# Miniprotein binders against a2bj90, part 113

Target 1, 235 residues: a2bj90
Amino acid sequence: MSRSARRKTSALNTVLRVVEVFASIQGEGPFTGTYSVFVRLAGCNLRCPFCDTRYAWSLEAGKPLGVEELVEEIARYEPSLVVITGGEPLLQRHPLNSLVEGLESLGLRVQLETNGILPAPARDEQLWRVYHVVSPKDVPVRVPGAKLHPSWVDYARATGRAWFKFLVANEQHVREVAEYVAKLGIPRSRVYIMPLTPEKLDMKELLELHSRIASLAVKWRLNFSPRLHLLVQLP
Below, E stands for the ipSAE of ESMFold2; O stands for the ipSAE of OpenDDE; V2 stands for 0.75 times the mean of E and O plus 0.25 times the DockQ between their complexes.

## First folded at step 13 (miniprotein)

Design JB15 (at its last look DockQ between E and O 0.93; V2 from the best seeds 0.84)
Fold by OpenDDE base, look of step 14:
Structure JB15 (fold): chain B 235 residues (1-235), chain A 84 residues (1-84)
Amino acid sequence: as target 1 above (235 residues)
Amino acid sequence: SEEIRKRAEETIREAQELLKEVIERAKKTGDEDLQWLAKLAEIYLRAAAQAFQKGDYDKAAFYLDLAQELIEEAKEMLEELKRK
């Protein structure tokens, strides 16, 4: 490979398209309550009708940021966790591995949010070392083109660093999740159900929905993910 | 198309009327779970209507379908409660 080809491949691995960077509390999944810096990456391979971050669907919605600059920006917040989210972060897999390397070199913990369509990290990727919350979009709510890549089940088993978070509305959805994870051999301890919240719920309705889904989580012996940021009015 | 839009608007209106009846019937049973299902259907149907008003027809369809499923579930529960 010519020096020019190596420079072009290195340059492609050093820039992320970023929609926003902000500090908040992780409101969802196994890290709920953690002071976190959120890095919302641009681009998604889905068009979920219920998506609350549809402004991140286009790659063009993100600004190009250097990995080094982004690491420095994140580090200034002194986060307890760095949450990489977006549309689908794994669409930017190469520079994302470089970002993870930079963050881990500073001793920062990293958690990825993914829809699980793209393959899980391989052992040689920096992404192998981080935590992953996989949000399948094929069950119980079915988004066209969504299918959980089977490698996520293997990754979860091999590393213990993956959890699966499902949007649910009612007990039938919880049943479908229970059947789905049983069929895939995903341990229930790795499964979170989260209320499907439409936009502009009032706080009373939001709390009642959380209560109902949490009760179903107990009944079905699954973990519950709140939408804590909505409950406490954080970003 | 304008025709598709009108049909969707009619479907939302029909679902609203049906849900109103279900809510009224659910209140008479005193069953809290049934009342919740009816309320949940109302939440999602409202989301459908709001999405529709914004021209987000994919979101409108998604929440309408979900509201309709919950309305049917609530109707089934109402018929089960009448048999007891």
Scores: ipSAE 0.831, ipTM 0.928, lowest interface PAE 0.6, mean pLDDT 94
Fold by ESMFold2-Fast, scan of step 13:
Structure JB15 (fold): chain B 235 residues (1-235), chain A 84 residues (1-84)
Amino acid sequence: as target 1 above (235 residues)
Amino acid sequence: SEEIRKRAEETIREAQELLKEVIERAKKTGDEDLQWLAKLAEIYLRAAAQAFQKGDYDKAAFYLDLAQELIEEAKEMLEELKRK
């Protein structure tokens, strides 16, 4: 069998546990404003207190979907970007690599959102070729058990395909982020700070929090990530 | 347990009363950064109270800790401004 036939056969026997698939606008990170399809994978290796997607924490929260079926479903949306999120999508690493291969074969741009606890992609993984937004949970939000795997810094330097996105409330949090990225050798150009938005903010509160964090990004010479979907009331 | 829940509820109520005082004092200073700091504490304390009411105790504790840190920072800034 050709390599293509073997990969297709492997993909047919590969299953992802998927919570939801939906179209929206990417509201966060370096691709903010892009028409995207979101693929939320089940399972997470953290229990973040501020988590808005607790329904995805268990692997059992996801429906089993074959990689080929999922690729076809995503393609029907004709997205400019495929955002693979979760839980923690790297918990399903093997079938995720197969999904990425299928999406890349269609010329689709892929972005993974990860907590960065599990190792960054190796050069022989399909995941090596796609974009990664890494959201460390050890600083400043100090989630128990969270620690960024050092391979993510090496991956970012080697590929230019990883950014680090931090939840922040105030200037003290931004200072902690600045110290953290300096110690790890993460370039400021690859760092995003994003407002820590609890549920049920009114629009005035949401706008003011965004404005304050954006001003801190300018002051500290970091990039700013909004939560645009909250501002425009999209999923 | 029930005792931990009652103590958390009391801590939230105490923080709410302290914050109300801090907000009024911040308003009298005319300092916009201090007024925002008090408002931010209000936002996270409200989130703590809402999470507590839903039984999300880990979320409540997280936002309560953040709100208390912001209240303390606001109190320190109030004392600093009083001295200037």
Scores: ipSAE 0.741, ipTM 0.894, lowest interface PAE 1.0, mean pLDDT 90
Fold by ESMFold2, look of step 14:
Structure JB15 (fold): chain B 235 residues (1-235), chain A 84 residues (1-84)
Amino acid sequence: as target 1 above (235 residues)
Amino acid sequence: SEEIRKRAEETIREAQELLKEVIERAKKTGDEDLQWLAKLAEIYLRAAAQAFQKGDYDKAAFYLDLAQELIEEAKEMLEELKRK
């Protein structure tokens, strides 16, 4: 393959379709409370009925942005964490690996949010070295097409850089999650349960739901994830 | 289709009426877990009704199914409490 052809292929790997870039607090999972820059990539391979970010489902919702330009924009925020989310970010895997390379070269810590349908990173990908919060959508409620790729469990065991986060409403859901993670061999230290919060809850309802799910997390010896951004009214 | 929407609307109304009875009976028992279960069903049924009003029928169906499961669980608990 000629030098010119390789340069053209590399240029195609340096453009991402991006819905939005913004600063906020990571509200969920193991990095809850961290000052973060969110990069929301366009496109999703699911249509979850409870999705909070339906505006990112279509690839056309994003605009093309060069990876180098995006790295510079992110760096200007001076984030403690860069959260790559979407839609489903792994639909843009090749340019995403380029973005991660640029962010790591600046010493920025990166976390990916994924529904886990596409395979976990290979050892030779830049994504191998970042943190991942995997949110399977086939337990306790099943979204069509949402099967977790088994490579994520292998990746978590090999690297210690993946956690699994599940939306739950009640103890029956928590029991289903516990059975699911036990069957897959996912250790409890890697599992978060998080309250399933519909839109338009008042603060009293939101706090009560958090309290009940947190109590279940203690009872079942699982980690609890808040939805902190909802509690503090940040995006 | 219109028939599917009509059935969903009727189902929501029926669930709302049943839930009012379940909430009242749950309060009478003094059982805190039963009262929470009824409250949780109310939260998700309200979400279903709001989604239905906005024409988001997939979201409405999702929360309606969840609310109905919680209502049935609450009804079973109420029957168990009556047997004691």
Scores: ipSAE 0.785, ipTM 0.903, lowest interface PAE 0.8, mean pLDDT 91
ESMFold2 (binder alone), look of step 14: mean pLDDT 82; pTM 0.775

Design JB16
Fold by ESMFold2-Fast, scan of step 13:
Structure JB16 (fold): chain B 235 residues (1-235), chain A 84 residues (1-84)
Amino acid sequence: as target 1 above (235 residues)
Amino acid sequence: SEEIRKRAEETIREAQELLKEVIERAKKTGDEDLQWLAKLAEIYLRAAAQAFQKGDYDKAIFYLDLAQELIEEAKEMLEELKRK
């Protein structure tokens, strides 16, 4: 960014548009099973057809909250992990860096969930030091407008603090993921496949879908992410 | 708009009828992978129908397309098993 552009955004460094804050168990990705506070930020740069949090798509869906107030609210839960999700959290990048700084000052572990369209953190950002779960939407689900920013691969290799989580339905999707990550040079150890779970599955269907995708993860030598919160009926 | 909705509803109904036939044939094969493929198609087609009823047409089309791909795959596997 130019110095003038940085100056224009400095006034926005302390306010976030927040949809909800709640405690639950992280059900997905490398920190599955961790007692977490979820912070859902408003605004998204995609309109994924399968999205279950459409209420967060608009920036106006979020209540304006000061970073200091939000840090205090999060701290009251005494979480093992703070999960910042959305919408797309990086749309509010500047105040998000301030939030991360506040949370780290309290010794809290932070994980960001992102679609990876916007660039990965630079070394001088507070976001450089936290964990990132990147959920590309260009493969295999092929959402219009989605494209993983190449800086995420460099960030993952440089820091070891990014993983890539893909929604999959069947073996053809897993094959597409395997080809995609190989082409981009994403280490297999940083890749998770997760079942594409539509609304209102019964418990037998949820378990069977999880079992089938987990089996494909073993076959393709990739990591498996459950959607544990769905299986144990937590938000 | 209304014509598109009516065509989508008809397509879902047609897919549901075809899928019932595929599920029945899959059960008769005893092939567990084929039976799962048919069940997975049912899961996504049900999601398409639910989304359509809620007026969420993007979601309905997404899951309908996925269900149709799975139905086609199941039909191909059924044909392959017959040729054994």
Scores: ipSAE 0.713, ipTM 0.882, lowest interface PAE 1.1, mean pLDDT 89

Design JB17
Fold by ESMFold2-Fast, scan of step 13:
Structure JB17 (fold): chain B 235 residues (1-235), chain A 84 residues (1-84)
Amino acid sequence: as target 1 above (235 residues)
Amino acid sequence: SEEIRKRAEETIREAQELLKEVIERAKKTGDEDLQWLAKLAEIYLRAAAQAFQKGDYDKAEYYLDLAQELIEEAKEMLEELKRK
């Protein structure tokens, strides 16, 4: 089969379980402030106690959408960034590679949000070419069963396309993050700390928590990620 | 089980009572970092209580554990300040 025919057949036969697609501002990580479309994929391999998106834990929470249809839906938003999140997007790795191929063919910038338990992309995957924000759940938040796959450190060093974003509550958490990334050889320039925000904080509490974690980022020479969408009351 | 639920409810109540004392003592010190630490414990303990009321017991336990760690840290800072 021709390359074009193979591509068309692959797209027609690949299906993603999608929870929601919506436009917002990326509130977190290295692309904070970017007009983005968010694609939340169903299914997760963790049960984080602090998780705010428990509705996405089951694969059955997702509506089956063909890759081609999803690419067209995303393109209608004319986004500066496509954020693929979940659950854990890498659970749907095969059709996700096809989605990324379609989005990149339109010149769209793609970012994956992942817990980093599953292996990093291989060089022959479409996923190798896009940005990844890895959110380890073993340190400092100590989620049972969470362990960062070591291939993510190698991927970050090889490509410069991965950052590591850690939820933190206090200075002890930041110290644990600093020790963790030093042991793994993750450059501090690739590390973000972000406030662990429980539901129903008032705006004063939310601002104060952001301010305190940002100050710790300066003190420990790490990058700071806000949760900007929470501060400006966007999805 | 209902016995586990009752014990969790009592643990949250006891933590709330202890935290009120810690907050009051922290305010009297005038130490801004200690006052923030007590406030942070309050934030996470409130989250634990809210999760418990919704029947989200794993979230309640997680935030309760975090709040208790912060309360212990605040008590250690109070003792340190007392030695100065």
Scores: ipSAE 0.657, ipTM 0.868, lowest interface PAE 1.4, mean pLDDT 89

Design JB18
Fold by ESMFold2-Fast, scan of step 13:
Structure JB18 (fold): chain B 235 residues (1-235), chain A 84 residues (1-84)
Amino acid sequence: as target 1 above (235 residues)
Amino acid sequence: SEEIRKRAEETIREAQELLKEVIERAKKTGDEDLQWLAKLAEIYLRAAAQAFQKGDYDKAEFYIDLAQELIEEAKEMLEELKRK
């Protein structure tokens, strides 16, 4: 390969399509309440009907940013947690591994949000060493093409660095989640249920939906994830 | 398509009419779980209507399907309460 071709290939592996970078509080999952910088990557391999971030579905929605530039931008926020989300971040797997390496070199804690369709990290990837919140879309919300890759269960068992977060509306959904995780051998301690919150709920509706799903989490002996940022009106 | 749009609009309207009846009957039972189930159906049906107005027809269909499931569940609970 020519030097020019090698430089182009290297640039593709060190450039991410980024929709937005902003500071907020992690409102969801095992790190709820943590001061975080959110990095929303462009591109998604699903078209979830309930998706709130449809503007990130296309790779063209993202501005090309070099890994080094992005690491410097993130570091300026002095975050307790870097949340890499999107779209589907694993679509940009190679430059994402480079980003993770840069962030870890600064001692920053990294959490990836993924739909789990693409394989879990291999032991030789930088991504193997960071936290993953996997949001399966095959159960209970039944998005076509959203089958969870089985390697995520193995990764969770081997590392203790993956959790599975499910959108639920009612008890029937929780029952489906319980059956799903039992069949796959996912420990209940790694499972979160989270209320399916559509747009423009008033505060009373939002709180009641949270309360009802939290009660179901207690009943079914699962963990509960709020959407805390919605309750406190943060992005 | 225009056909999908008109079908969704009609389905939302019909579900809204059915839900008004279910909410009224749920209130008369004094059953808090049934009242919540009816309210949850209302929340998702409202989301369907909002998505429809924005032209997000796939989102509208998702929420109408969920609302219809909840309406059916509420009707089943109403029938069970009559038998008690």
Scores: ipSAE 0.685, ipTM 0.871, lowest interface PAE 1.3, mean pLDDT 89

Design JB19
Fold by ESMFold2-Fast, scan of step 13:
Structure JB19 (fold): chain B 235 residues (1-235), chain A 84 residues (1-84)
Amino acid sequence: as target 1 above (235 residues)
Amino acid sequence: SEEIRKRAEETIREAQELLKEVIERAKKTGDEDLQWLAKLAEIYLRAAAQAFQKGDYDKAEFYLELAQELIEEAKEMLEELKRK
């Protein structure tokens, strides 16, 4: 391989297309309430009808940032958790592994948010060591082209580092989730249901929807994820 | 398509009229679950109408379908309560 080709290949493992980096509170999933830095990566392999971050769908929406620069920027926030989200972060898998290695070298805790279409991490990936919140779009929201990769269930069993978070509107959706996770052998202890919140809800509507979905979580013996940042008006 | 747009707009209007009737009838029952189903249908139908006005037709269709399912569920529950 020529020097030019080797340099180009190396560069692809050290540059990420980043939409935004900001500090907030993790409002969702198993780490709800944690002071976090969010890294939103560009590009997505789905076009979910309910998507609130359509501005991140295109890879061109992201600014190219070197892994070392991004690690330094994140570290300045002194976060309790680094949340890597997107679009779909695994579309930039190779440089993402380099980012994770850099963050772990500083003792930072990392959580990835993924739609689970692309395969789960292999043991030789840095991503194997971090936490994953998988948001399947198979059920109950039935997004075209979405299908959870079966390796995520195996990864969850092997590592204890994956949870599955489902958007739900009503009890029928919760029933579909319960059937889905039972069929796949996902333990209820690793399942979160979260309210499907459309834009422009007033605070009373937002709280009522949270309350109703939380009650269903108790009834069905599943975990509940709020959208806490919406309730407290944080990004 | 202009024809598809007009059809979607008409479907949203029809759903809005049906929902107004369902909300009024639900309030008279005092049934909390029925009142919540009607309110949830209102939330998603409003989202559908807002998305349609923005030209997000895929989002509008998604929320409209969800609202229609909730309206039908509420109507079935209203019929059951009439028998008491």
Scores: ipSAE 0.666, ipTM 0.868, lowest interface PAE 1.4, mean pLDDT 89

Design JB2
Fold by ESMFold2-Fast, scan of step 13:
Structure JB2 (fold): chain B 235 residues (1-235), chain A 84 residues (1-84)
Amino acid sequence: as target 1 above (235 residues)
Amino acid sequence: SEEIRKRAEETIREAQELLKEVIERAKKTGDEELQWLAKLAEIYLRAAAQAFQKGDYDKAEFYLDLAQELIEEAKEMLEELKRK
C-alpha cells in the first residue's frame, strides 16, 4: 500500500462522516424519555420508501469529523445517553468503535440504532459493550434488500444489550412480527412494536395511531415504543 | 414515464373514491373497529397522494399498497357485518 493510501486509511479509522449532532429527548425504544445527544452518521445501505432522513443516505452528506473532536462536542451537552444513528452507523464501523471507546472513557451511556443488515459486534469490539436497538426492515415493511443478520439474535442472547424494534400499521403486521421473532428465537421481552407514522399527521391522528398500536402491544404481550418526539414536537 | 405516472394518478383517484364509500358504509355500521380500519386506510392513502404530488414515487407506491390492503380488509369486514 502506498504512503498516501496508508494515510487515507488511517484517517478513515479516526474520522466519521457526520450529518448532525443535536440534543433532544430519546423518543423511541427502551430509553424513551431520556435526555440524549443524537449523532446522525452519513451513509445507508437501504433505501426505505418511508424514510424521512433521505438527506443522510449518501456518505458525502456528512461532514468529516475526527473522533476526538466529536467526543468533545458530545461531552459539552452532558447527556444521559448518546444515540448514534444515521443512515446506517455500522457502515462506518471502524471509526465508530473508536468513538464508542472515547465516549465510554467519559462514563457516557451509548445506544446504537441499526437496521441489522450488517453483523452484530464481535466480543473484541468496543461496540460489544454498548446498547443496540435493531430495526429490521424485512418484516413487516418488506424493504427490498433488507435481511436481519442472524448474529444479532446471538448477540442479544449473549449480552442482553439488544432490542428489536418493528414498524407496524395494524394487527396483521403485529402477527407477522410475532411469527418472525418466534421463528428466530427472539424473546418477546426484547421486542418493541412502534407505529408507522407517515408525514403530516395531525395530533389527533398521531395519538389515535399510538393508542391503537399500544393496545396491540398489550394484546400480543410485546413492548410498545412511542415516537414521543413527534407527540411533543421535538427533533 | 408519463404513462406510468398517469396510471398511478388514476389508481390513487380510484382508491380515494372507493375509500369514501367504505368510510360512509363503516360509519353506518356503528362498528368502532371497522371505522378505525377505514380511518387508517385514509391516513395511508393520504400519505400516498402527498408523496405522489412531491414526486416521491417509491414512497407513494409503498403507502398506496398499504392503503389498498386496508381498504380490502375493511370491505371484507363490511360483508361480514352485512351477513350478521
Scores: ipSAE 0.701, ipTM 0.878, lowest interface PAE 1.2, mean pLDDT 89

Design JB20
Fold by ESMFold2-Fast, scan of step 13:
Structure JB20 (fold): chain B 235 residues (1-235), chain A 84 residues (1-84)
Amino acid sequence: as target 1 above (235 residues)
Amino acid sequence: SEEIRKRAEETIREAQELLKEVIERAKKTGDEDLQWLAKLAEIYLRAAAQAFQKGDYDKAEFYLDLAAELIEEAKEMLEELKRK
């Protein structure tokens, strides 16, 4: 293959389908309150009925962006955290590893949000080195096809860089989560429960739901994730 | 089909009527946890109705099922309070 053909092939391996890039505060999970840039990748392998980002389900919803261009755009925000989300970002695994490499080269901290259906990173992937918030959709919300890949539990134990975040409505959901994580051997210190917030809640309803789920987190000795961005009306 | 749409619309209406009764009974007990269960059922049933109106039938079914479970939980708690 000529040098020109080799350069074209390499460039194509570093293109991501991107829905949106924006600055906000991380509202969820272990890094709640952190000034972040969100990178929403297109494509998803689930059709969660409660999904608020249905516009990202199709790969065609994303604009093709080169990794180098995207790294430069992210860097201009000078973020404390880069949150790569989607759809399901692991569907674009190969160019995603290249993005992570570029971001690491600038000393930027990276967090991936994933549904955990696809395997956890292998030791030779750049993704092995970043933080992962895994949101299983098999329990308690029972989305069809949403079985957590077992490699995520091994990855969490090996690296200490994965947490498991569950959407919950009531105490029965929390009980199901507690049973699920115990069966899989996930330490409670790696588990977050987060309120299942439908759209068009008023502020009083939103606060009460947060309060109730936080109380259950204390009772069940699990971590609590707010949806802080909803409480403070940020994207 | 029009038939399936009509049935879903009726199911939502029936759940709304049942929930009104549960909310009233919960208020009379003075039990804050029971009152919250009824309010939570109202929140998710409202979400189901909104999704249905937008044509998001999978979202409507998800929240309707959740609301129905919460209504049954509240009814069980009402029965428990009656026994005590």
Scores: ipSAE 0.688, ipTM 0.865, lowest interface PAE 1.2, mean pLDDT 88

Design JB21
Fold by ESMFold2-Fast, scan of step 13:
Structure JB21 (fold): chain B 235 residues (1-235), chain A 84 residues (1-84)
Amino acid sequence: as target 1 above (235 residues)
Amino acid sequence: SEEIRKRAEETIREAQELLKEVIERAKKTGDEDLQWLAKLAEIYLRAAAQAFQKGDYDKAEFYLDLALELIEEAKEMLEELKRK
């Protein structure tokens, strides 16, 4: 067996705790509008008050799936993008690196969604080569324990493969984001603001909130992330 | 615990009553930004009340705090417009 074949065979014994796998459109961030497969991993190191995926907080919420099996399941969708989300996917870092290696071997583009508390990938990790959307929860939403690991800023500068996505309600939140990213030296071109959408908004309220936050993005010269899947009623 | 929850419930009810007055005054000004600010406060206060009814007290507190900040901002804007 080649080294690659041996690595793949070893990965078959690596297990991820997976909550759900489904096809949809990426509704958020730099790849908005992309046909994607979402892989929601179990376990989270935060308890965000506004969290809409509380069912993924426990590792026990996830079904154990082998990396090879999961790669084959994802590949059947023929996606333009694989979105690995959770909980916090970096809690399952070792098997996640194996999953990423398997997906990249098939030429699939991979994006990780992370809260950025755990360190950014090292150069020798498979995760170094994929895209990361980092969602800091220390500013402006001030979740306890949510301090962004400084290595994410270094990773973004070194690779150009990380963006920072912030939940905002009003202009004061956007101001706090602008001050935060300036202090950390994050370029505005790597920053997205996204509307903080509580559950049970009607479509008119959802659209108006999107419109208002988009206008603030223009005013403050930041990128805007919609929650497109909510607007078009996809998962 | 119970006293904290009772205070939260009372604060939500007081905020709901205050917000009705703020919304009505905002409409009379014809100022679209103020009207939106009042509507945004309503959205988050509604989220706080819904979370409280479900027993999600951390979510209720988060959205209640946000709604109260927006109500204060709207009240300040109402006073500013009154002075013009």
Scores: ipSAE 0.720, ipTM 0.885, lowest interface PAE 1.1, mean pLDDT 90

Design JB22
Fold by ESMFold2-Fast, scan of step 13:
Structure JB22 (fold): chain B 235 residues (1-235), chain A 84 residues (1-84)
Amino acid sequence: as target 1 above (235 residues)
Amino acid sequence: SEEIRKRAEETIREAQELLKEVIERAKKTGDEDLQWLAKLAEIYLRAAAQAFQKGDYDKAEFYLDLAQDLIEEAKEMLEELKRK
């Protein structure tokens, strides 16, 4: 087969369904404040009632893009961090590993956002080598069908490359998170609580909610994740 | 169904009326934590009403449940403060 034909078949074997690619500042989690390119993959295995990205729920919402083309598009932004999110990016696990390999070959730092229902990376996956922010939806927000796969706790302990980020409204939610992570053996140093921000908050409400949740993080000895992009009005 | 939607709208209105009373009572206590709890209930109840108007009924139910829990918590704190 010609080089061109081999390249086409290789690209088809490593095709991702992509909803959007855009540059912004990572507003959440351990890399808050980092200049990032966000890659939103299509398809999700949950239907969270508070979801702001319902347009990504269907796999058909994504355009098929070859891994090589996507790597080139991402590289043009010259990002400090590549954030792969979704839907649920692990639904496209095979081509996702190929994407991560391409991005690492360029020296780019990669972070995945995942709901943690699907298993954590195995040692022979490219995904083993990158950062993961796991957002469990079984506690405290109680999404039906959500359950953290236990392999994520083992992965976090083995690699130091996973953190657990929880949406919280009030102190009762924080208590539920603290009990949940203690039961699962997740170190508090790997736990972030983040304010549950519904649409159309004014700036005063948004800031006060952030302040209150941050105070609870101090009180409960957990890390705090802002939604910085909302505070600075970036996508 | 239309019956379920009508009942949800009625529940939101009832919660809005109850919340007005809770906010007023919270202000009279001078307790900042109670006043914040009432404000937080207002934030999520407003989110529920907005979602309902958009036809996002699952989102409306989620935020309504959260607001109702917060209103109940605020009522319990109001009763506790009366027993000071």
Scores: ipSAE 0.652, ipTM 0.866, lowest interface PAE 1.4, mean pLDDT 89

